# Designs tried in a protein design chat: VHH binders against Putative NADH dehydrogenase/NAD(P)H nitroreductase. Part 21

Target 1, 191 residues: Putative NADH dehydrogenase/NAD(P)H nitroreductase, of Methanothermobacter thermautotrophicus (o26223)
Amino acid sequence: MKLLWTSQHIKVTVHIDGKVSKMDVLEAIKTRRSIRKYQDREVPEELIDKILDAAMCGPSAVDERPWHFIVVRNREMLEKIPEVHPYGAMVKDAPVAIIVCCDSSLEKIPGFWVQDCSIASQNILLAAHSLGLGAVWTGVYPLEDRVEGIRRLFSIPEHVIPFSVIPLGYPAENPGTRDLFDPDRIHLEKW
Key: E = the ipSAE of ESMFold2; O = the ipSAE of OpenDDE; V2 = 0.75 times the mean of E and O plus 0.25 times the DockQ between their complexes.

## First folded at step 14 (VHH; framework vhh_lunsekimig_d3)

Design w1 (from u1 with A33E; at its last look DockQ between E and O 0.78; V2 from the best seeds 0.00; counts 0 for: pae E 5.6 > 2)
Fold by ESMFold2, look of step 14:
Structure w1 (fold): chain B 191 residues (1-191), chain A 123 residues (1-123)
Amino acid sequence: as target 1 above (191 residues)
Amino acid sequence: EVQLVESGGGVVQPGGSLRLSCAASGFTFSDYELFWYRQAAGIERELIASIYRGGSTYYVDSVKGRFTISRDNSENTMYLQMNSLRAEDTGLYYCAALPSETDYGLTPKYDYWGQGTLVTVSS
């Protein structure tokens, strides 16, 4: 079964190299790719602020907003992340990484913080992409060794759960766009 | 279907060198993150080196400075150059691949492994 998608554009306004740019939300979602190679170029604090603002715009269970963010720019700390997350080795090559955490003391309804932090993490990826940056979500939770390692490395308290580490920077690779639409995953009225 | 085939193992004296190869089929080489694992008899595989789509590399401390991971996208092949080999490097060497968008760094959960290539370091 062939499905035709009609899109309605919303342009996101950004400053890129001194020029305001506009990107449709659906285009941003469809063209975002995981980027694991970055230019040797600093990411301005203003862009990180915009990304974190976007991260906090997501819905959360009962508006609990359990997320906290650690912004890591220190080279020595970025270089240590692979010691506890070897599959995140590209983090050492990024100018900055964002660690998404859950403060469990902010939970209002048990068990939904994973969804809440996933929403924040995806918003970081989309916001970074819309600002001309590349990023990738490297998984921490629910892998206990990674959770414990990141917690120890960044002095994160026991009641705070590191969820993801997201390195980002200006991209130094272009993996292209993927066409992943699969009509067989769509069920009308019932399974 | 992704397939990985390791080769280049053999018997070598301490201080010697070997170059392992991992030939890939069933995917576009440049869209994958690539890994080498080592398994000594009776223990689980351990990650020893990684090379990412962008060229970034990672090595465990025990092989840093002695081993070099590389990839040749045009030949769909990854390599592990092993220098200054020691007896503790003896084991089966496996390669693995992680598609860029398939998981969040969960390579031990892949079934993309070959049978391994044996490296024996002995006098």
Scores: ipSAE 0.045, ipTM 0.490, lowest interface PAE 5.6, mean pLDDT 84
Fold by OpenDDE, look of step 14:
Structure w1 (fold): chain B 191 residues (1-191), chain A 123 residues (1-123)
Amino acid sequence: as target 1 above (191 residues)
Amino acid sequence: EVQLVESGGGVVQPGGSLRLSCAASGFTFSDYELFWYRQAAGIERELIASIYRGGSTYYVDSVKGRFTISRDNSENTMYLQMNSLRAEDTGLYYCAALPSETDYGLTPKYDYWGQGTLVTVSS
């Protein structure tokens, strides 16, 4: 079974068996949008595996790779996430969510884990998009109430910090692309 | 400049209903996430409902089953239908908007706000 996903000038063919037509990395970056509406359709495990593989391919400070991932498919748990993350309403409507976490015990250099987990989170978004899925980054850290809420909900140890919740699924919206290039933000050699 | 104007507030008896409106201008309404907040006297402002551009909604527990948030992109207006009103629903109600491509969640500090409309529920 073939699924065709079209996002402004990019046609992505997704097969249920995990075979996907790949898009160029620049196209993926330029055409990616936050998607908060999903089809009533399950995401194959094969695609999740590919996304998680991509999430782990990013650089990290001194290669510390402090990230952990919680894959959530349970409907009850997905529906509970908005209770502790009020601005994550779309999570309850997604077939799956990935919670990106930092294991502080894996940190080699303190403080860079935010960058590491950000890279992992962005790779999840890009990978999802390239695979014909839609996703959105809902921030957890550094908001204490969200951090603690997600921690309690998923029984996350104290040394592990939930960083982001990323719902994803087959897109049920097409917001188009944005041109955000701003030459005024570019400085040559000096400010 | 983003502008939001709330209306529809008033005095109502317990068990009554009100419909609030939030008229938006100065931005592409369809590209924004929309929120209703309220602030009771002496209490911090709280999120009570949200509706995203894709249609997903959120309700705080205290208003579930009683309040309904909706949006009309053609009219650049968001609504809050409030039924079965209670004394504890009394407060200043604010609408807020945020660009949909914002990924880090919302806080009241980052929202675009209206001036608010007063809802008073009293016998």
Scores: ipSAE 0.514, ipTM 0.799, lowest interface PAE 1.0, mean pLDDT 89
ESMFold2 (binder alone), look of step 14: mean pLDDT 79; pTM 0.774

Design w2 (from u1 with A33E G55D; at its last look DockQ between E and O 0.73; V2 from the best seeds 0.00; counts 0 for: pae E 5.7 > 2)
Fold by ESMFold2, look of step 14:
Parts: C-alpha cells; structure tokens; sequence
Structure w2 (fold): chain B 191 residues (1-191), chain A 123 residues (1-123)
C-alpha cells in the first residue's frame, strides 16, 4: 500500500506484511518528468522539509556544501518572478518554489559550486517526484540578467549566487515516460 | 531534421490584426516549449511570447493583452494572434522550439529558428 498523508501534515505510514512501500530509486529516475501545471492545492511543509533534506544529502566538492535554499510561498513574490525570469512563467501558478543558491563564502574549490548546486537541484526534483509532487528546474545561473534580477527581487546578498528556481506542486498533467537510452553515447575503455 | 516555417506576415494598418503560423516538422510539438521572437531593424532579436508544456503562457509587457500565443499539437502548428497592431510591432517574426526535458529556460539556439515572416505596420 502507499504512504498516506493528512491535511495536518502528520506522516502516516502503512504496512503490508511488515514492509513499508516506497518508490524504487531507478523507477523515480526513469519516470520523473518536468511538470509545469499544478493543482490548486497547498504543499505541506513536511514535504518541503523532506525535499530540502534530500537536497542536502548530495555530495559536494571537498564537502563544501555551499547551498542555501529560499522557500517562496508568497503569491506576490511568485507572480514577480517572470518579470526577471521570463522562461519561468509557470512559477506564478505554483503553490511554492525553491530557489537554490550558492554562498560563495563557503566555497573551498573555485567553480565547483555549480556541480554542487546542480546535484542539490536534481535531488529536489527526484524527492518531489517520489512524494507525489511535480517540479521543474528553471535556469538562472549563468545568465547574468536572471542572476541579478532574482538577486534583486529576493534581496540576495552579492556573495550569494541564485542558481535555479524550482516551482513545485501536486501535478495537474501527466506527460508519461520516455525511452532516451542511446548506446552510441557509450564508449568502452576509450573514445 | 527539425524544420520550422513561419507564415502569415504582411502589411497592415495601425489598429489592425494579423495571425502568424509556425508549422513544424521533424519533431512533435507536445514535447517542446514554443516561442515567438521579433526583430526590428537594427535591434537584437527579442522574445515576445512563450507557450510552455502545460499551456502556461508568457508575454512581454509591450504585447500583453494584444497578442495571444496558442498551439495545435495535432496539426504541429503554433499561432500568434496579433491584435491592435502598432508601428513598433513592425519587424521580422521568428518561431523557436526547445525540448522540455533539457530546457533550463534558456534562449533557444540558432538552429531552432525559422527564416522569419515580415510584419509591417504602416501609418
């Protein structure tokens, strides 16, 4: 049986024959799709906490963990994001968005923060999917106009770099799965 | 091979209307985000309207309320309905497409552009 959730954000686990049902990690990776339509339904804070916990489980260069996350639920702020990030128009329709940022004062190896924040961003997408939510990664870094626009909108300090904006919510679309495996991209022992 | 072909441009009086079309071949629209750009003489190409998977739309302020982007996935065609046209709308109009799963909301690359269709709004 599936995990059950309540409106009070109390975690409910159901057992069948002593086992807790969970989505297999390979299934999650293969079936995750970018979701740009959301139900008019709030996302419980418990789920956001789980997603951010997953985001912080990613490896980072020399364990620098340079990430910070801004959780945006304010309707006025969500509606302003497209003004500085036009390809993120669906953000205004999401119940919540997560802005993934790098604090450059935590950087130990120059430039590896991009990989670190990319890993955190992908973990957000997978965790959201595993919890029955839909999400999409919209790019901010390295586009200068978007970086400065988001920084200004959310009062982000100059040493903190907004990396991505990830709207999420209960999905209102189902795009299905894709078969993207391409053996011509695989090279054994050498190019 | 991906191919995008714009049509429907022409000469129109201020306050008039035009409907642009963008027909695609070599891919299925349902897996793509779609865009209209315009280029006035001596100016860089600018984004004016977007339609995303899930049918969310975006418009720049200068066309908001006057232009409507839409698509018909069964006809592999995107449209731009342009109403209340003004002299500043004059330019070459391009369509573009970007795959949804690899789209970080980046500007489409040159290879995702059509040849453009000319719209002239003459006073």
Amino acid sequence: as target 1 above (191 residues)
Amino acid sequence: EVQLVESGGGVVQPGGSLRLSCAASGFTFSDYELFWYRQAAGIERELIASIYRGDSTYYVDSVKGRFTISRDNSENTMYLQMNSLRAEDTGLYYCAALPSETDYGLTPKYDYWGQGTLVTVSS
Scores: ipSAE 0.051, ipTM 0.482, lowest interface PAE 5.7, mean pLDDT 84
Fold by OpenDDE, look of step 14:
Formats: structure tokens, C-alpha cells, sequence
Structure w2 (fold): chain B 191 residues (1-191), chain A 123 residues (1-123)
């Protein structure tokens, strides 16, 4: 069965009353794209709260939930992020960014925090998309220079590890959807 | 076949200007993030400028205010306008490209690299 993945441009219509049309989870996953261009428009706090709520709903190893989030709206700080993260250039153009961090003191099983924070980061991307926002995951961990750069910039304690920087905003680009299905990557019962 | 071809290098005096071009073929240019690197003799290659699909740009501090990166998707070409050139700008300039969706903002493993164009700034 060739799953014909049709690239449907899903128009997320934000109603004037601030209500966002419902997007089902599969639609959100399939249609999400990294967005690196944003409108000159502020993101309401309500939407950020919803995104953060979603970020905290993911599973974690033994329910350790080691994540912390820094919400950055300050223009000066946003503009400084590319100085320590050169490949995060779009952050300076976003109205807001979320920095996902791990508090190592909350870690119960060593090493699973990467999975936990990855899930949180992905939920941020999906939630943003479902709410009519665009976002992109810019990696911080495990690159030492980026980790230390973000740490210094935001005065993050040593026991807290910055993991990702996710700029968000109303999209100013429409890259379309991608067909990423590859049957050659599926193995039945055995490799 | 995927190809990136740099051009526009040459010898200029300090304070002079050059415009580099990177012509791309064999891939969907508009879906890639584009980068200029340079490598001076005896020095590691460094990122100097980038332009993303949404036209966000990055510049290393040493070139800010002097260099301008741009892209023309219709021509599959990236440009680097270099003004007020300095001796320290001397080096081999490389064009690189990464897919927009597959990168977490990672560095050196670009899908595609050019062969480079030589820029020499000397009196």
C-alpha cells in the first residue's frame, strides 16, 4: 500500500477572538516544518503557556521530568543568542524563544534526560504548529561551545544543562510539506 | 550531479571590494541553508556568513558591516559582497549548503561543498 502522502498546505486560521482551529495530532506531525522566518507580531502569553503545558506532558524516564524552560522575549538577549550559536541566526528575528534545559539534580536515571528534553522540545514544535505558529529546533547539547555559551548568556547554573533553543513566531514563510516516508527503513521482525 | 561552484575571487588592495558568487546545481536550492566559509593559510576553516531559507543572516564579528550575504533562488546562486577588504580577509572562500529541515544547527557535515575561490588582499 503506497501511502500517498499529499503535501496539503494546512491553513491554520487564527480567529479574531484568539481561538485557534483544532488540528489533530497526526496532521500536526505530518505538516509541521521548521520555520525560520517570522512576522513582526508578538506571540500572546496564552499561546506560550499552552506550548509549555504541552512540553511538560511528554513522558520521561521514571517520570523524572527534569526539564526547565527559559522564555526569552527580550530583544537584546534574542540578538545575542546567535553570537554563541551561529547557526541559530533566526533567533534574533523571532519575537520569542524557549530554551529547554535539564536540571541534572532531577535526573533519576543517568542519560535519559536527553530523551526527556527531546520529547519536550518536539512537543513545543508540534504545539506551536497546531496553534498557528512556526518554530525551529536549534541544537545546543551536546556541543560544548554552545552549551557553555548559552549557559553564560543566561546565567544558567552548572547543574542545569541547556539543551535546545527554539525560536517561535507567526510564520512568514510557507515551505510546504515533505514526504519523508521511507519503506526501506522498515524491517519486519528482523533486520 | 550536485555541484557548488564559487567564483569572483582575486587580488585586491586593502580597502577594495569583491563580490563572490556560488552557483548551485543538482538540488533544490530554495530548500537549503547556505553558508560562506573561509580558510586562511595555517588557520582552521571558519564560518563567516550564512543565509537561511527565510533570509535570516549571520555574520561573524570580523566581517560585520563589511560583508553582505544574499541569495537568488531563481538563479540558484548565493552571493557575498565584500567591502573594505583587509589583509586578514585573505583566504580560500568556500560555499556550503545544508538541507533546511535536517539540521539542528549543526556544523561541519554539509551535504555539499564547493572547491573554493581564492581571495588575496595585499598592498
Amino acid sequence: as target 1 above (191 residues)
Amino acid sequence: EVQLVESGGGVVQPGGSLRLSCAASGFTFSDYELFWYRQAAGIERELIASIYRGDSTYYVDSVKGRFTISRDNSENTMYLQMNSLRAEDTGLYYCAALPSETDYGLTPKYDYWGQGTLVTVSS
Scores: ipSAE 0.518, ipTM 0.800, lowest interface PAE 1.0, mean pLDDT 89
ESMFold2 (binder alone), look of step 14: mean pLDDT 78; pTM 0.763

Design w3 (from u1 with A33E R53Y; at its last look DockQ between E and O 0.52; V2 from the best seeds 0.00; counts 0 for: pae E 5.4 > 2)
Fold by ESMFold2, look of step 14:
Structure w3 (fold): chain B 191 residues (1-191), chain A 123 residues (1-123)
Amino acid sequence: as target 1 above (191 residues)
Amino acid sequence: EVQLVESGGGVVQPGGSLRLSCAASGFTFSDYELFWYRQAAGIERELIASIYYGGSTYYVDSVKGRFTISRDNSENTMYLQMNSLRAEDTGLYYCAALPSETDYGLTPKYDYWGQGTLVTVSS
């Protein structure tokens, strides 16, 4: 006798050939703006998963991948962040925030984790934008009072360094685009 | 020549109101995030209110509910409406401007500062 096990919840993924979203990567980079006002609307877990997948696609020093992410949806916790981050007031109004952290035990080349976590943070911003969300990077590291405050608030161990807090949600503002190209910043062959 | 000029300071009794103005020349406000700072005697400048590109506002707890920041981009002017003033609000008030996309919440190098306007609340 054979026992056939079946799941009560079978997810069927429909494969759709082609591109449903056609946002060009250069367009995404040029049009992404810091968004600090959000609709009172939940962000589906599926979108957060896609954003974090994109975050982990960044290069890292010697492939050390030192990043960890804390996804915060708890209202009480979101409302406490401004107590330790004076410029993070919009976090209390976001449906969700992502805390980008470095696990220093994964660091293989001292001092490059900042670049690694910066890359992951920027990928979060771009991925959120491409999915119709707005986000802003609020700085934690290297401001030690903010690092210690966030570590305490989220029970982050001493070997893990909170780097950034990124609130996100469906935007309730549209700041428009900027033209920031400055050819005087470009040096050919030498300074 | 880029300038920020604060005005509207003065002497007021506790519980009173003042409206501060910050007028800009030589640049367009609409591309900037705008800030009010306060400096009490013997204390470093303290951020008290912000208005970001798109109109989002922030206030420190000590002024929330009493102060209102606003901007009029067509007049290149920012305002701080100060109600229910207390003796502790006495100080020199500065406006500051940073370009939009001043991510990270960093403060130490604002592009533009004013000279300040004095507010005195006499208890």
Scores: ipSAE 0.027, ipTM 0.460, lowest interface PAE 5.4, mean pLDDT 84
Fold by OpenDDE, look of step 14:
Structure w3 (fold): chain B 191 residues (1-191), chain A 123 residues (1-123)
Amino acid sequence: as target 1 above (191 residues)
Amino acid sequence: EVQLVESGGGVVQPGGSLRLSCAASGFTFSDYELFWYRQAAGIERELIASIYYGGSTYYVDSVKGRFTISRDNSENTMYLQMNSLRAEDTGLYYCAALPSETDYGLTPKYDYWGQGTLVTVSS
């Protein structure tokens, strides 16, 4: 049974009064795309708050919740990020970026923080999308040069590990949806 | 098979201009981030410019204001316009491509590469 995934483009409209049209979780997941071009428009603080709330709602190993978030709106700082993350060029064009970090002192079980911060990062992407924003996950960890670059740039303590940089903004591109379903990657009962 | 083919290199005097091209085949060009690298003799390969889906660009400081990266998705080709060339711009220029959605801005280890085109700036 070929699950014909009809990629329905759901237009999420953000109203000026802060009311946002809701999409269901499956639609958010299926229609989300990495957005690397943004409008010259500020993102309201209330939307960032909602995104961060969502970021903190994911599971974590033994509920350790090791994540911290740096919200960056300063233009000078945004423009400096590509200097330490050359593949994060779009960050300089975004009105805001969230840096997801792990506080290692909050770890209860070593090593699971990567999963925890990944979940938080993905929730940021999904929440942003559901709110009519575009975002992209630019990887920091485990690349040492990027980790250290971001650490220095934002004066992040040694026990805190920058994990991802996620620029956000109203999208100025529409890449459409991708059908990435591959039945060959599904195994029933055994490999 | 994914293929990237660079062209447009040559010998030019200081202050001159060149336009490099990178022709892509074997993949959905529009779904990739594109990069220009260069490698001077005895020096490690360096990223000099990038263009993402949607048109966002990056330039290394040494080429800002002189080089312009662009892409034509209809022709599966990326370009690098190089103006005001300097002796230090001499090197082998490489085209690279990276999937836009799934790689989180990873390093050249995950890129597809061309064979390179030689740029020589000399008086």
Scores: ipSAE 0.311, ipTM 0.720, lowest interface PAE 1.4, mean pLDDT 89
ESMFold2 (binder alone), look of step 14: mean pLDDT 77; pTM 0.758

Design w4 (from u1 with A33E D103N; at its last look DockQ between E and O 0.57; V2 from the best seeds 0.00; counts 0 for: pae E 5.5 > 2, unsure alone 64.9 < 65)
Fold by ESMFold2, look of step 14:
Structure w4 (fold): chain B 191 residues (1-191), chain A 123 residues (1-123)
Amino acid sequence: as target 1 above (191 residues)
Amino acid sequence: EVQLVESGGGVVQPGGSLRLSCAASGFTFSDYELFWYRQAAGIERELIASIYRGGSTYYVDSVKGRFTISRDNSENTMYLQMNSLRAEDTGLYYCAALPSETNYGLTPKYDYWGQGTLVTVSS
């Protein structure tokens, strides 16, 4: 059972394994941190399914929904990612990673797929956090050496563009919260 | 104002050891991912070692087992212990820092770079 409701405070209720998991959406957004250290603990398939469901809920340019996802659990594959993505070394220690891709044959407006896949990537981070997982977005696009390296490693066809690699797992660190609000960034009526 | 300062470079014989330091001023390391780069003459800087906020480390194959990266957030300092040095380790060594939260892949630029410290391995 899934019960999704919204009140004066936006709340999402998710049924997981007979449990109700609740986190206010503003709390999720404010408390999500990039997590690069994970417990030696598998992430159930059910949680990955919920995360990908959330990823696909994002808006896209003219509803083009250009995204595809590769779920990587194989240890040998996870350990090879840093060879083509050196700034994503924590991926080797994650129980699972999600590769967000654009299928360019689904693109209806050239170039907006980057926004589309960015939205899907952020939704993955928020959904993982709401489920008690930690994740981090590691960049692939627009770095051509990373794009080609990931494409070769995962046999991704030429018309599909790997955008991001998102390792995730139960967190083994707690970096705390940040207060990032800066009213000087708010402009009323113009610039 | 804000800077990273590398130190500890020098001339050493093959098989020797050096310990490099990278000290921060004007900011703190506590919410940063930290990196060592090496630049040999006439080529681009290459990443050789990383240490993440949570303690995870990464090394390129050419230095695995010989180099150890570490951090001391209370001293605002990162280290690179370099053992079993070889002639091909000669180069200018840079430290770099990138905020942990900006590693989502749309920012390939590091916030901070040091000036570099020279390591020469010669007989």
Scores: ipSAE 0.217, ipTM 0.618, lowest interface PAE 5.5, mean pLDDT 85
Fold by OpenDDE, look of step 14:
Structure w4 (fold): chain B 191 residues (1-191), chain A 123 residues (1-123)
Amino acid sequence: as target 1 above (191 residues)
Amino acid sequence: EVQLVESGGGVVQPGGSLRLSCAASGFTFSDYELFWYRQAAGIERELIASIYRGGSTYYVDSVKGRFTISRDNSENTMYLQMNSLRAEDTGLYYCAALPSETNYGLTPKYDYWGQGTLVTVSS
């Protein structure tokens, strides 16, 4: 029985004019895109706080919540990130970036921190989008050169692992939405 | 099928210029991040420049101020303008593409690559 999911195109009207229109969670998920171009506009601290609040609301293994966040606004530091993370070129163009880290000393169950930090990172992306911002997940872990580069650049302790760098800002591009639903990836009761 | 075809390589004297092209087909070009790599003899392939969907660029230090990466979405083509070429710029130049919704940078295992174009800088 092929479940014919009719993809209702939810038109997300992101009002750029500072009024945070309430976006429902499904809309946020479906309409979110990686944004790598930003306006020359500062992101208010209040929005960053909301994003970080959302980042900390996700589940984690046995509620270990191993995540830490570095908020980077300094232009010099933002411009240095591509030197240690070549695939994070857009970070230098963002007004702010969040570095998601794991404090290994907070792990209760070894190895689940990757899932935990992934959840936190995704929540950052969704929250940013819901607030009218654009963001992109630039992977740091598990690439050793990137991990060590970010560690050195931000003087991150050895027991703390940088996981992702997420530049964000008001979007200066609109890549549109994607329909990626694939019923062939859904199995009922058995493979 | 994703296809990338490099062209524009050749032999040039030190201080000379070349313009490389990468023609893309088989995917939505405007929704991909684009990269130039090079590989010198006996050396591992290295990232030298990138241009993202939004226009952000990256250059490795050795090519800064000399090389310029650009893209034309209407023509599905990426370019690398190489000025003030040096002997150390000699190598096989590759273009690569990566989907914009990736969570990590390019790796040899996950990237789409061309066949490369040879650049030789010699007196």
Scores: ipSAE 0.625, ipTM 0.840, lowest interface PAE 0.8, mean pLDDT 90
ESMFold2 (binder alone), look of step 14: mean pLDDT 78; pTM 0.768

Design w5 (from u1 with A33E L106F T107E; at its last look DockQ between E and O 0.68; V2 from the best seeds 0.00; counts 0 for: pae E 6.3 > 2)
Fold by OpenDDE, look of step 14:
Structure w5 (fold): chain B 191 residues (1-191), chain A 123 residues (1-123)
Amino acid sequence: as target 1 above (191 residues)
Amino acid sequence: EVQLVESGGGVVQPGGSLRLSCAASGFTFSDYELFWYRQAAGIERELIASIYRGGSTYYVDSVKGRFTISRDNSENTMYLQMNSLRAEDTGLYYCAALPSETDYGFEPKYDYWGQGTLVTVSS
């Protein structure tokens, strides 16, 4: 079954037979949308591996690479996440979620771990999209209640900080694309 | 002008039912995530239910099994069916809307809110 999503003349052909059409990086960036509705279909482990590989390819402060990833497929655990993350309702409907964490013991430059984990999270979103999956970034850090909730739920040690929860799945919605270019936000040489 | 208008509040006895409505205008309703909040006297406002564009729902534990959130995009209206009402459910109920483009999942602090409708559960 080929799912063809056409938005603004961009044909994204998702080949279900394991061959995902490759999109270029600009296409991936421009056409990515937050997806909060998923098909009742499992995500192959191979795709998760590719996504995680991409997540680990981003830059980090002095190459500290402080990120860890928890891959969650257990239905019970997915259903519990909204209990500690009230705005993560869609997680319970996803076949899989990735929790991005920071190991503070790996941090070399204080405070840059947020940037590092943000880059990793964004790469997860882009990689997922390029592979024909949908995802959304649900924030955990810096909200203390969410941080502690996720920590308790997944037995995350104190020196590890949960940063984001990213549900993933084959998309069951097509929100279209947006034009976000704003020339008023561009300053030449000076403000 | 963007507007959210709550209705359906009133006085009801414990064990009774109410159906709240939130009528929306001035924006593309189908592209928004929708939320019900409530605020009891002297207590901070709390999220009680949400329904996303994709249909996913959230309920706070205290209302699970009793409240049902729904949306009708054709009517630009969100609903909250409240059954088996308790005294603890008394409060001002607010509807809120966030664009689906809003990421990270946060309380709508600077977006669309209604004025609220009062629900009083008393014997």
Scores: ipSAE 0.626, ipTM 0.835, lowest interface PAE 0.7, mean pLDDT 90
Fold by ESMFold2, look of step 14:
Structure w5 (fold): chain B 191 residues (1-191), chain A 123 residues (1-123)
Amino acid sequence: as target 1 above (191 residues)
Amino acid sequence: EVQLVESGGGVVQPGGSLRLSCAASGFTFSDYELFWYRQAAGIERELIASIYRGGSTYYVDSVKGRFTISRDNSENTMYLQMNSLRAEDTGLYYCAALPSETDYGFEPKYDYWGQGTLVTVSS
């Protein structure tokens, strides 16, 4: 527990170490849920920066790091996403969304960019959760109509492939935690 | 085994109303996103309305203001109230359910689709 500036002011400032930015990694993984309802509250730019920093920490095939991110806060643009991604309707209600893209000019091994962008997308979800935000991964690739729709809407060039749209905000729902461990999915030495 | 059963279809005059129902067996709706689809002859199924676990709804422009999706988790039933029906609303109406942690927003698998209920709007 950190006590900051306690001897310098008549009003004591107490800083609880780690509360805002810390969550055990196993807890984050186990408790993260898809959040589709958000408070009417802005997400500070510095939190988005932390989330994207985390996104870029993922491993990638031969360190190709093919990802690019489009941060969308403009209300009109967020409201248009459901027109080309109807299963992403909650995006219109989010204060911000992140579009994860692959720049194919950065690929070093064809076809592994899907794994690379999946890792970045999951890191976004976990980082958002650890910061007290809720998010959901809405799929774009490999659905051709969604890929083209998002590409057109955001002026994404042909060699860049929109992979996912991740709306996020302070959660306005709590779906609870699930116990999903299934030992029958574990195979020792062989199938 | 999961099963969805639609009902409430029929023949109606333009400007009329119908209420479709979708009842689930083998699971409960409370942790599911729910959808109505429409399929006209020779055309791919079209998503027309959705209702999420959190209660938010989506409608395609062609039905917005005329159709209302709702759910009653205690009765394990979803509804589609269809008002001001038009000839273009004619088709086979399907309900679908997608578990809430299905993040990709893909069309549900066939096993989460009913047989459909036919709506015919004609004069």
Scores: ipSAE 0.041, ipTM 0.501, lowest interface PAE 6.3, mean pLDDT 84
ESMFold2 (binder alone), look of step 14: mean pLDDT 79; pTM 0.776

